VHH binders against Probable histidinol-phosphatase. Designs and how they scored, part 31

Target 1, 306 residues: Probable histidinol-phosphatase, of Schizosaccharomyces pombe (o14059)
Amino acid sequence: MPISSHSHSGQFCLHAQGKLEDVIQEAIQQGFQSFSFTEHTPRDRVEDLYPEELHLQPEDLFKTFDEYVNEARRLKQNYGDQINILIGAETEYIRPESVELLKSLNTKYNLDYFVGSVHHVNSIPIDFSPELWQKALQHVGNNPEQLFIDYFEHQYDLMQRLHPLVIGHFDLICLFAPEDAKEVFKNSKSVWELIQRNIKYAVSYGGIFEINTSAFRKGWKTAYPQQRLLELMVEQGAQLTLSDDSHGPHQVGLNYHLAKSYLDKCGITSLCMIEKGPDGNGTVVKNVTVDNVWSKFVGTNGITNT
Key: E = the ipSAE of ESMFold2; O = the ipSAE of OpenDDE; V2 = 0.75 times the mean of E and O plus 0.25 times the DockQ between their complexes.

## First folded at step 11 (VHH; framework vhh_7nfr_2)

Design s5 (from s2 with S53Y; at its last look DockQ between E and O 0.79; V2 from the best seeds 0.00; counts 0 for: pae E 2.8 > 2)
Fold by OpenDDE, look of step 11:
Structure s5 (fold): chain B 306 residues (1-306), chain A 122 residues (1-122)
Amino acid sequence: as target 1 above (306 residues)
Amino acid sequence: QVQLQESGGGLVQPGGSLRLSCAASGFTFSSYWMYWVRQAPGEGREWVSVINYGGDTTYYADSVKGRFTIARDNVKNTLYLLMDSLKSDDTAVYYCAAPFEDYYGSRSFDHWGQGTQVTVSS
């Protein structure tokens, strides 16, 4: 039975679709065993707002997040008998100070877990558009190696200070990297040393790396992370989970058949499903077998964007 | 493909009213927040009004609060902007827009039609 450890809705994410309830209903309809709500954490500075948020202030994001948590709790109460539901959040690590905000949110809402994601390098979005990626590159003197280094340093800082249970789309920095930059990524000893460091550290505290299928709809031949990274993770004893990173009901379980093939190719036979602890405190991780049941899930309409 | 087509603009006197429409196609209209933005000659683009997917939540720029009303018909895939008490400063090309993520996961806020001209002049 399929799982997703990372998802979004149009109700609480402006570039996503559908109500949060629609999302969980779709997951149930598809036969998901476990599904996690993980909307983005709010941001506290005006300069951190995205273009589609031009009508909002930071306080609006906090209000939205509050509404998200409340709705998630309601849905868990209503649908929790049909599907395992976790209530988490995906981190916005924009600067070192972001961690304090994340901690405060955790204290306030007692979230099940964080998806530890880095969407910014030196406070510049790297997964919004190719243009902003280039802006990030320019900020570091048009040195792609330095851009990658900074990304993984941000990731490391996040992991050290927050210990997110799930590590989100590990190599997201590569999404809008041009071909020449991708070559630098592949060949940089410095970058790969940091990658190894980060993987090792995550493994050391029990972090779980997500196989994120959104990469397929974004034109990748693999999920996040790419194969070399995934193999390295496995070699280091990493635990893995599966995420659709769906941005609406239409993307729930999207391209899981491709994920299955990818996992097979890499010799991966088990994934981690996250559950609440027996006493209602914390989370526990259960191993689930990767079998052919996973391969039949392709999304709501069986249409892939690959 | 995504298509947005604005209409309803024209020449009006100060204090007049207009109703703009935006016909949407090529995407699930009812699932998206929709925006009205405008651009006056020589000026940058500014947001005017925003409405959520269900139509129950709306936002307005301070300059148009109390005068403009954003609405949507999700059955007709149409966005509306009711403009009352128009002022000369409202003269601009008006665009409807949505925050799309493209096929490759790139986000941009520049999905709009050709716009409709609103001119407020005595």
Scores: ipSAE 0.343, ipTM 0.722, lowest interface PAE 1.2, mean pLDDT 92
Fold by ESMFold2, look of step 11:
Structure s5 (fold): chain B 306 residues (1-306), chain A 122 residues (1-122)
Amino acid sequence: as target 1 above (306 residues)
Amino acid sequence: QVQLQESGGGLVQPGGSLRLSCAASGFTFSSYWMYWVRQAPGEGREWVSVINYGGDTTYYADSVKGRFTIARDNVKNTLYLLMDSLKSDDTAVYYCAAPFEDYYGSRSFDHWGQGTQVTVSS
């Protein structure tokens, strides 16, 4: 019975599709046993608005997040007998000050957990478009090694100060990297020392790395993380979970058949599922077998029929 | 394949009205937030109005608030912009757009049609 630790909807995310209720109904129909709501956290500065948000002010983002939490709680009440629902958020780490905002959101809403994601390096988006990725590169003097170093330093700062339970798309910095930068990533001793440091740190506090299938829909032959990184995580004793990072009902369970093949190739037989703790206190992490996760899965998103 | 086609532009006098349409195909129109943007000669792109997938939440730029109305028909896959009390400053090519993510994950906000010219002239 499938799981997803990371999801979005068009109700609260402008570049996503469908209502949050449509998303959870699709997960139920596909046989999911656990599905987490993790909409993006609001940003508090005008310069941090994305191009599709030019009609908004930061205050609108906070209002939207409040509406998200209210709707998520309504849906958990209505559907919680059918599927395990967690209510969290995906971080927006833009600068060191971002962590204090994230802590304040957790205090206000008592979220179940964060997906700890880095979507900016030095306050410049790295997953929006190739042009913005190039601007992030230009900011560090067109030195890809330094860009990668800064990305993993931001990730480390987020880990140290927030302890997000789930570590989001670990290698997102590679999404728009051109081939010469990807070669630098592959071969940089300095970057790989930071990668090992970040993995060891997350393991030390019980952080869980997500296998994020959205990479497949973006043309990757692997999930996030790439195979070499995933193998290193396994070698270091990391806990792993699964997500579709769905941005609408059409993406729920998308490419999970490819994820199964990828996990088999990497020799992974166990994943983590996150549940609400006893008496509604905190979270509990349970091991589930890969066979269990794909049992009763009836989703066809990403499967071609003739 | 995704296609957006604007129509309904024309020449109108100040104070006049015009109704723009955007026919959408190749995607699930009813699932997307939709945008009207405009580009005056020699200027950059300016957002005009935004409507959510269900049509119950709308936004307007300050320059058009109270004069323009955005609407959508999810059965006909059509986006509309009703423009009243037109001013010479409203002269522009008007485009409809949506915040698509392309095959490689790029979210560049540039999936729009050929546009329709609106000219407000005495």
Scores: ipSAE 0.401, ipTM 0.727, lowest interface PAE 2.8, mean pLDDT 91
ESMFold2 (binder alone), look of step 11: mean pLDDT 79; pTM 0.795

Design s6 (from p7 with S53W; at its last look DockQ between E and O 0.79; V2 from the best seeds 0.00; counts 0 for: pae E 2.9 > 2)
Fold by ESMFold2, look of step 11:
Structure s6 (fold): chain B 306 residues (1-306), chain A 122 residues (1-122)
Amino acid sequence: as target 1 above (306 residues)
Amino acid sequence: QVQLQESGGGLVQPGGSLRLSCAASGFTFSSYYMYWVRQAPGEGREWVSVINWGGDTTYYADSVKGRFTIARDNVKNTLYLLMDSLKSDDTAVYYCAAPFEDYYGSRSFDHWGQGTQVTVSS
């Protein structure tokens, strides 16, 4: 029975589709046993708005997040007997000050967990467009090695100060990297020392790395993380979970068959599922077999889209 | 292939009206927020108006509030901008746009058509 620890909806995300209720209904229809709501956290500065947020102010983002939590709570009450629902958020780490905002959101809403994601390097988006990725590169003197170093230093700061339970799309910095930058990534001793440090640190506090299938729909031959990174995580004793990073009902479970093949190739037989603690306090992590995760998977989007 | 085709622009006197249209194809139009943006000579692109997927929530830049009306027809896959009380400062190329994610995951928020010229001059 499939799981997803990272998802979005068009109700609360401008570049996503469908209502949050449509998303959870699709997960139920496909036979998911666990599905986490993890909408993006709000940002508090005008300069931190994405290019598609031209009509918004930071106050609108906080209002949207409040509406998200209210709707997520309603859906958990209505559907929680049919599927395990967790209510969390995906971080927006833009600068060191971002962590204080994230902590305040957790205090206000008592979220089940964060997906700890880095979408900016030196306050410049790296997953929005190739043009902005190039601007992030330009900011570090057109030195891809330094850009990768800064990405993993930001990830480390987020890990150290927030301890996000789920580590989001570990190698997102590679999404728009051109081939020459990808060669730098592959061959940099400095970058790989930081990668090892970050993996070790997450393991030390019980962090769980997501296998994120959205990479397949973006043209990758693997999920996030890429195979060499996944192998290193396994070698270091990391815990792994699964997500579709769905941005609408049409993406729930999307490319999970490709993920199955990828996990089989890497010899992975166990994943983590996150549940609410026994008295409603905190979270617990349960091991599930890969065979169990793919059992009873019946959704149309569980097969490659088009 | 996603396609957006703007039309309805032209030359008009101050105080006049125009109705812009944007024909959309190649995607599920009713699932997207839709945008009108404009670019005046020597300026960057400026958002004008936004409408949600169902058409019940609309947004307007301060410079056009009370003068412009955005609407959509999800059956005809068409976005509209009704422009009243036009001023010389409204002279620009007008584009429709949506927050697309392309095959490679890019969310570049750029127009997908040639645009339509609106010129307000006496």
Scores: ipSAE 0.369, ipTM 0.718, lowest interface PAE 2.9, mean pLDDT 90
Fold by OpenDDE, look of step 11:
Structure s6 (fold): chain B 306 residues (1-306), chain A 122 residues (1-122)
Amino acid sequence: as target 1 above (306 residues)
Amino acid sequence: QVQLQESGGGLVQPGGSLRLSCAASGFTFSSYYMYWVRQAPGEGREWVSVINWGGDTTYYADSVKGRFTIARDNVKNTLYLLMDSLKSDDTAVYYCAAPFEDYYGSRSFDHWGQGTQVTVSS
């Protein structure tokens, strides 16, 4: 049965589509065994707002997040008998101080888990547009190696301080990297040493790395992470989960057939499904077999747009 | 493919009114917030107004509050901007835009048409 450990809705994400209820209904319709709500955490500074948020203030984001959690709880109550539902959040690690905000949110809302994601390097978005990626590059003196280093240092800091259960799109920094920068990524000993460090650390505290299929719709030949990284993760004993990182009902389970092929190619035969603990406290990880059973539950959203 | 086509601009005197339209296609219009933005010559792009999916919630820049009204028809896949009490400072090219992630994963907010020229002059 298919699972997703990372998703968004148009109701609470401006660049996504559909209501949160539409998303879970689609997941149920497709026969998902488990589905996690993981909207973005709010940001507390005006300079951290994205262009599509120009009409908003930080307090609006916090309000939106509050509404998200409430809606997620309602939906879990209403649909929880049909599908395993987790209520989490995807981190916005913009600066070291972001972690304190994340902790406060966890205290307030008692989320099931965080998807530990880094979308900013030195407070500059690296997954918004090629232009902003270039801005991030310029900030580090047009040194792509340093940009990658900083990314993985941010990731490491996030992991050390928050211990997110799921590590989101591990190599997101590569999304808008130009060809010359990609070559630096591939060949930098320094970068790969940090990658190894981060993988090892995540494994040490029980972190789970997501296979994120959104990479396929963004033109990648693989999911997040790329094959070399995935293989390294496996070698280090990493646990893996599957995520569509859907931004609306139309992307629920999107390209899971490609993910299956990718997993097969890499010799991966099991994934982790997240569940609530038996006492209602915390989460537990259940291993699920990667087999062709999932493919029969993937409808039209399993067809790639790429 | 996503298409946005603005229309309704023109030359008006101060205090006049215009109604802009934006015809949308190539995406589920009713599932997205929609934006009006404008750009005056030599100036940067600025947001003008935002409307949610169903049209029940709207936002306006301070410069246009009380004068402009954003609306949408989800059956016709059309966004509107009613502009009253126009001022010379409202002179700009007006664009409709959608914030959704494009095919390549970019959220650059570049999903707008060719725009429509609004000129307010005596």
Scores: ipSAE 0.385, ipTM 0.741, lowest interface PAE 1.0, mean pLDDT 92
ESMFold2 (binder alone), look of step 11: mean pLDDT 79; pTM 0.796

Design s7 (from p7 with S106A; at its last look DockQ between E and O 0.68; V2 from the best seeds 0.00; counts 0 for: pae E 3.3 > 2)
Fold by OpenDDE, look of step 11:
Structure s7 (fold): chain B 306 residues (1-306), chain A 122 residues (1-122)
Amino acid sequence: as target 1 above (306 residues)
Amino acid sequence: QVQLQESGGGLVQPGGSLRLSCAASGFTFSSYYMYWVRQAPGEGREWVSVINSGGDTTYYADSVKGRFTIARDNVKNTLYLLMDSLKSDDTAVYYCAAPFEDYYGARSFDHWGQGTQVTVSS
């Protein structure tokens, strides 16, 4: 049965759709075995707000997050008998100080896990728009190699200090990279040394890398991460999980058939499903077989194949 | 494709009123927060008003609070801005905006129409 270890809703994300309850109902309808709520963590500075958040203050984001956790708990209570539900959060690592905020959130809410994601390089969003990506590039002297280096250094810092269970869209920095920058990424020995370091470190503490299918709807031929990275992960003994990174019910399980093909191509036959520990504390990881059942239950555009 | 088409602008005297409309298509209008933003000549874009998907919660910039009213009709896929007690400083091109992710993964806070000119002058 399909799983998703990373998702969002329109109720708590301005660029997503649908209520959190709509999302879990869709997952149940599609026959998901496990589904994780992982809304973005709040940000504590005005300058860290995204453009669509111009009408908000940091305190509004914290309030929203509080409401998210409460709603997630309610839904888990109501639907937990039908589907395995985890309550996590996706990190916003904007600067080194971000980690302290993340830790404080975990202390307050006792989240099941973090999706360790880096959406900023040197405090500039790199997955918002091509324009902001270029801004990030300019900040490092129009040196794409340095931009990539900084990205993976941020990722490493996040992993060292927080040990997020799930590593989110490992190569997100490539999303808005122009062709010339992509070439630099491909050929940079320095960048790939850091990539290898980061993969090795994540493996060492039991981190799980997500196969994130949102890349397909964004025009990629692969999921996150790209094939060379995925192969390297496998070589290093990485555990993998599957995520739709859905931003509403309509994207639940979206392009999982493509993910299946991608996994087959890479020789991946098992994924990790996250569950709560037997004592109610912590999480445990269960292996699930990658089989054709997943593609039969989950269609395109959130359509259930029954 | 996503389209946002603004209308209703014009020339008015100080103290006058206008009603702007934004016709939306190409996306699930009722699922998104909607925004009015404006840009005066030589100035940057500034937000004016925001309304949640259901229409029950609204936000206003301090400069327009108490004078402007944002509303939406989710059946007609239309966003409105009622502007009362207009001032010369309200002169700008007004745009409708929405915060959604496009096909390429880019998050947008942009308009897809031509905007509508509002000129407040005696």
Scores: ipSAE 0.555, ipTM 0.821, lowest interface PAE 0.9, mean pLDDT 92
Fold by ESMFold2, look of step 11:
Structure s7 (fold): chain B 306 residues (1-306), chain A 122 residues (1-122)
Amino acid sequence: as target 1 above (306 residues)
Amino acid sequence: QVQLQESGGGLVQPGGSLRLSCAASGFTFSSYYMYWVRQAPGEGREWVSVINSGGDTTYYADSVKGRFTIARDNVKNTLYLLMDSLKSDDTAVYYCAAPFEDYYGARSFDHWGQGTQVTVSS
């Protein structure tokens, strides 16, 4: 029965589709056993607003996040007997000061966990468009190695200071990287030393790396993370979980058939499922077999998209 | 095959009214936030109004607040902008838009219709 540790909805995310209730209903319909709500955290500066947020101020993002938590709790009350629901958030790490905001959100809402994601390098988006990715590269003197170093240093800072339970799309920095930058990524001793450091650190505090299927819909032949990274994670004893990073009901379980093939190719037979602790406090990590995760999967999203 | 087609523009006197329409097809209209933006001659584009997917939350730029009304009909897949008390500085090409993501995951806010010209002159 499938699981997802990372999701979004059009109710609280301008570039996503559908209501949060539509998303959870689709997960139930597809046979999911666990599904986490993890809407984006608010940003606190005007300059951190995305192009589609021209009509908003940072205060509006905080209001939207408050509404998200209220709706998520309502849905957990109404659907929690049908599916395990966790209520968390996906981080927006923009600069070192972002972590204090993230801690304050956790204190205010007592979130179940964070998906620890880095969507900016040096405050410049790296997952929005190729043009902004190129701006991030230009900011470091057109040196791809330095851009990758900065990405993983930001990821490390987030890990050290927040201890996010789920590590989001580990290699997102590669999404819009052109081929010459990907060659640098592949061959940089400095970058791979940081990758190993970050993996070992996450393992040390019980962090869980997501297998994120959204990479397939973006034209990748793998999920996040790419195969070489996933193999390194396994070698270093990392815990793994699964997500669709869905941005609406049409993306729930999207390409999960491809994810199964990918995990089989990499020899992965076990994943982690995250549940609420036995007294309703904190989280508990439960091992589930890959066979169990796919045993009752009836989703049809993504049959033709790769 | 996403299509957005604006209509309803024209020449109007100051203080007049127009109703713009945007016919949408090729996507699930009821699932998206919809936007009106405008571009005056020789100027950059500016946002005018935004409406959420259900139509119950609306936003207006300060320059049009109290004069313009955004609405949507999710059955007919149509976005509207009712413009009242038009002023000469409302002269622009008006576009409807939605925040789309392409196949490669690149987000864009510059995919919108061909626009409809609104000209306010005395």
Scores: ipSAE 0.325, ipTM 0.685, lowest interface PAE 3.3, mean pLDDT 90
ESMFold2 (binder alone), look of step 11: mean pLDDT 80; pTM 0.810

Design s8 (from s2 with S53Q F100Y; at its last look DockQ between E and O 0.77; V2 from the best seeds 0.00; counts 0 for: pae E 2.3 > 2)
Fold by ESMFold2, look of step 11:
Structure s8 (fold): chain B 306 residues (1-306), chain A 122 residues (1-122)
Amino acid sequence: as target 1 above (306 residues)
Amino acid sequence: QVQLQESGGGLVQPGGSLRLSCAASGFTFSSYWMYWVRQAPGEGREWVSVINQGGDTTYYADSVKGRFTIARDNVKNTLYLLMDSLKSDDTAVYYCAAPYEDYYGSRSFDHWGQGTQVTVSS
């Protein structure tokens, strides 16, 4: 029975589709046993707004997040007997001050967990478009090694100060990297020392790395993380979970068959599932077998009939 | 593959009315927030109005609030902008837009059509 630790909806995310209720209904129909709502956290400065947010002010993002939490709780009450639902958020780490905002949101809403994601380097989006990725590179003097270093330093700061339970798309910085920058990534001892540091740190506090299938729909041959990183995580004793990072019902369970093949290739037989504690307080992490996760999965998203 | 085609612009006297249309194809129109944006000669882009997927949440720039009405028809895949009480400052090329994401995950707010010219002649 499948799981997803990371999801979005068009109700609360401008570039996503469908309502949150449509998303959870699709997960139930596909046989999911656990599904986490993790909408993006609000940003508190005008310069942090994405290009599609021209009509908004930061105050609107906080209002939207409040509406998200209310709807998520309504859906948990209505569907929680059919599927295990957790209510969390995906971080927006833009600068060191972002962590204080994230802590304040957790205090206000008592979220089940964060997906600890870095979508900006030096306050510039790195997963929006190749043009903005290039702008982030230019900001560090066109030095890809420094861009990667800054990404993993941001990730480390987020880990140290927030302890997000789930570590989001570990290698997102590579999404729009051109081939020459990818070659720098592969060969930089400095970057790989930071990678090892970050993995070891997450393991030390019980952080869980997501296997995120959204990379497949973006043309990757692997999920996030790439195979070399995944192998290093396993070597370092990391715990792993699964997500579709769905941005609408059409993406629930998307490419999970590709993810199964990828995990089988890497010899991974166990994943983590996150649940509410037995008294409704906190979270607990349980091992589930890969075979169980794909059992009763009836989703067809990403399967072509040719 | 995504296509947006604006129409309905023209020359109008101040105080007049105009109705813009945007025919959408190549994507699931009803799944996206839709936008009207305008650009006067020599100026940057200015957002005008935004509507959610179901059509029940709308936003208007202060400069057009109370005068313009955004609407959508999800059966016909068409976005509308009803413009009343037009002023010379409304003269611009009007574009519709959507926050579209391509196969590689690149987002573009620049998948605009050719636009439709609105000229308010004073």
Scores: ipSAE 0.445, ipTM 0.734, lowest interface PAE 2.3, mean pLDDT 91
Fold by OpenDDE, look of step 11:
Structure s8 (fold): chain B 306 residues (1-306), chain A 122 residues (1-122)
Amino acid sequence: as target 1 above (306 residues)
Amino acid sequence: QVQLQESGGGLVQPGGSLRLSCAASGFTFSSYWMYWVRQAPGEGREWVSVINQGGDTTYYADSVKGRFTIARDNVKNTLYLLMDSLKSDDTAVYYCAAPYEDYYGSRSFDHWGQGTQVTVSS
């Protein structure tokens, strides 16, 4: 049965759809074995607000997050007998100081785990739009290699200081990279050395890399991460999990059939499912078999955005 | 494709009223917060009002509080802005916007239509 270790809802994310309850109901309807709520962590500075958050203040984001956690707990209580539910959060690592905020949130809410994601390079969003990606590029003197280097340095810092259980969309920096920048990514020895470092480090503390299928709906031929990276992860003994990174009920399990094909291509036969530890303390990781049942999950109404 | 078409603007005297409309298509209108923004000549973009999916939550810029009312009809995929007690400072091109994610994953908030001109002058 399918799992998702990374998801969002329109109730708590402005660019997503549907209520959190709608999301979990869809997961149950589709026959998911496990589903994690992982809304974005709040941000504490006005300059960190996204364009669509023009009407909000940092305090509003914290309030939203509080409401999210409460709702997630309610839903876990109500639906937990039908599906394994985890309550986590996806990190916003904007600057080194972000880690302290993340730790404070963990202390306050006792989350099951973090999806360790980097959505900013040098405090500039790199997964919002091509325009902002270009802004990030300009910030580093129009040097794509440096942009990639900074991204993976941010990722490394996050991993060292927070040890997120799940590593989110490892190569997200490539999403809006133009073709010339992609060539630099592929051919940069420096970048790949950092990639190897980061993979090795994550493996060393028990981090799990997500196979994130949102890449397919965004026009990729693969999930996050791309095949060369996935192969390197496997070579390094990485544990893997599956995520739809759904932004609403309509994307729950979306393109899991493509993920199955991708996993087959890469010789991957098992994934990690996250569960709450015994006595409610911590988390445990269980292996689940990648089987043909996964190919039946294409998303809501069998529609793919590819 | 996504389309946002604003209408209802015009020339009014100070103290007058206008009702703006935004016809939306190409995305699930009812699933998103909707925004009114405006831009006066020579000035930057200014947010005016925001409404949630169900219409039960609204926000207003301080400059328009008590005078403007945002509303939506999810059956008609239409956003409205009722503008009362208009002032000269309200003169601007008004746009509607949505934070939807496009096919390629872009969350660009520059999802404006042609806009509608509002001119408040004696």
Scores: ipSAE 0.545, ipTM 0.817, lowest interface PAE 0.9, mean pLDDT 93
ESMFold2 (binder alone), look of step 11: mean pLDDT 81; pTM 0.819

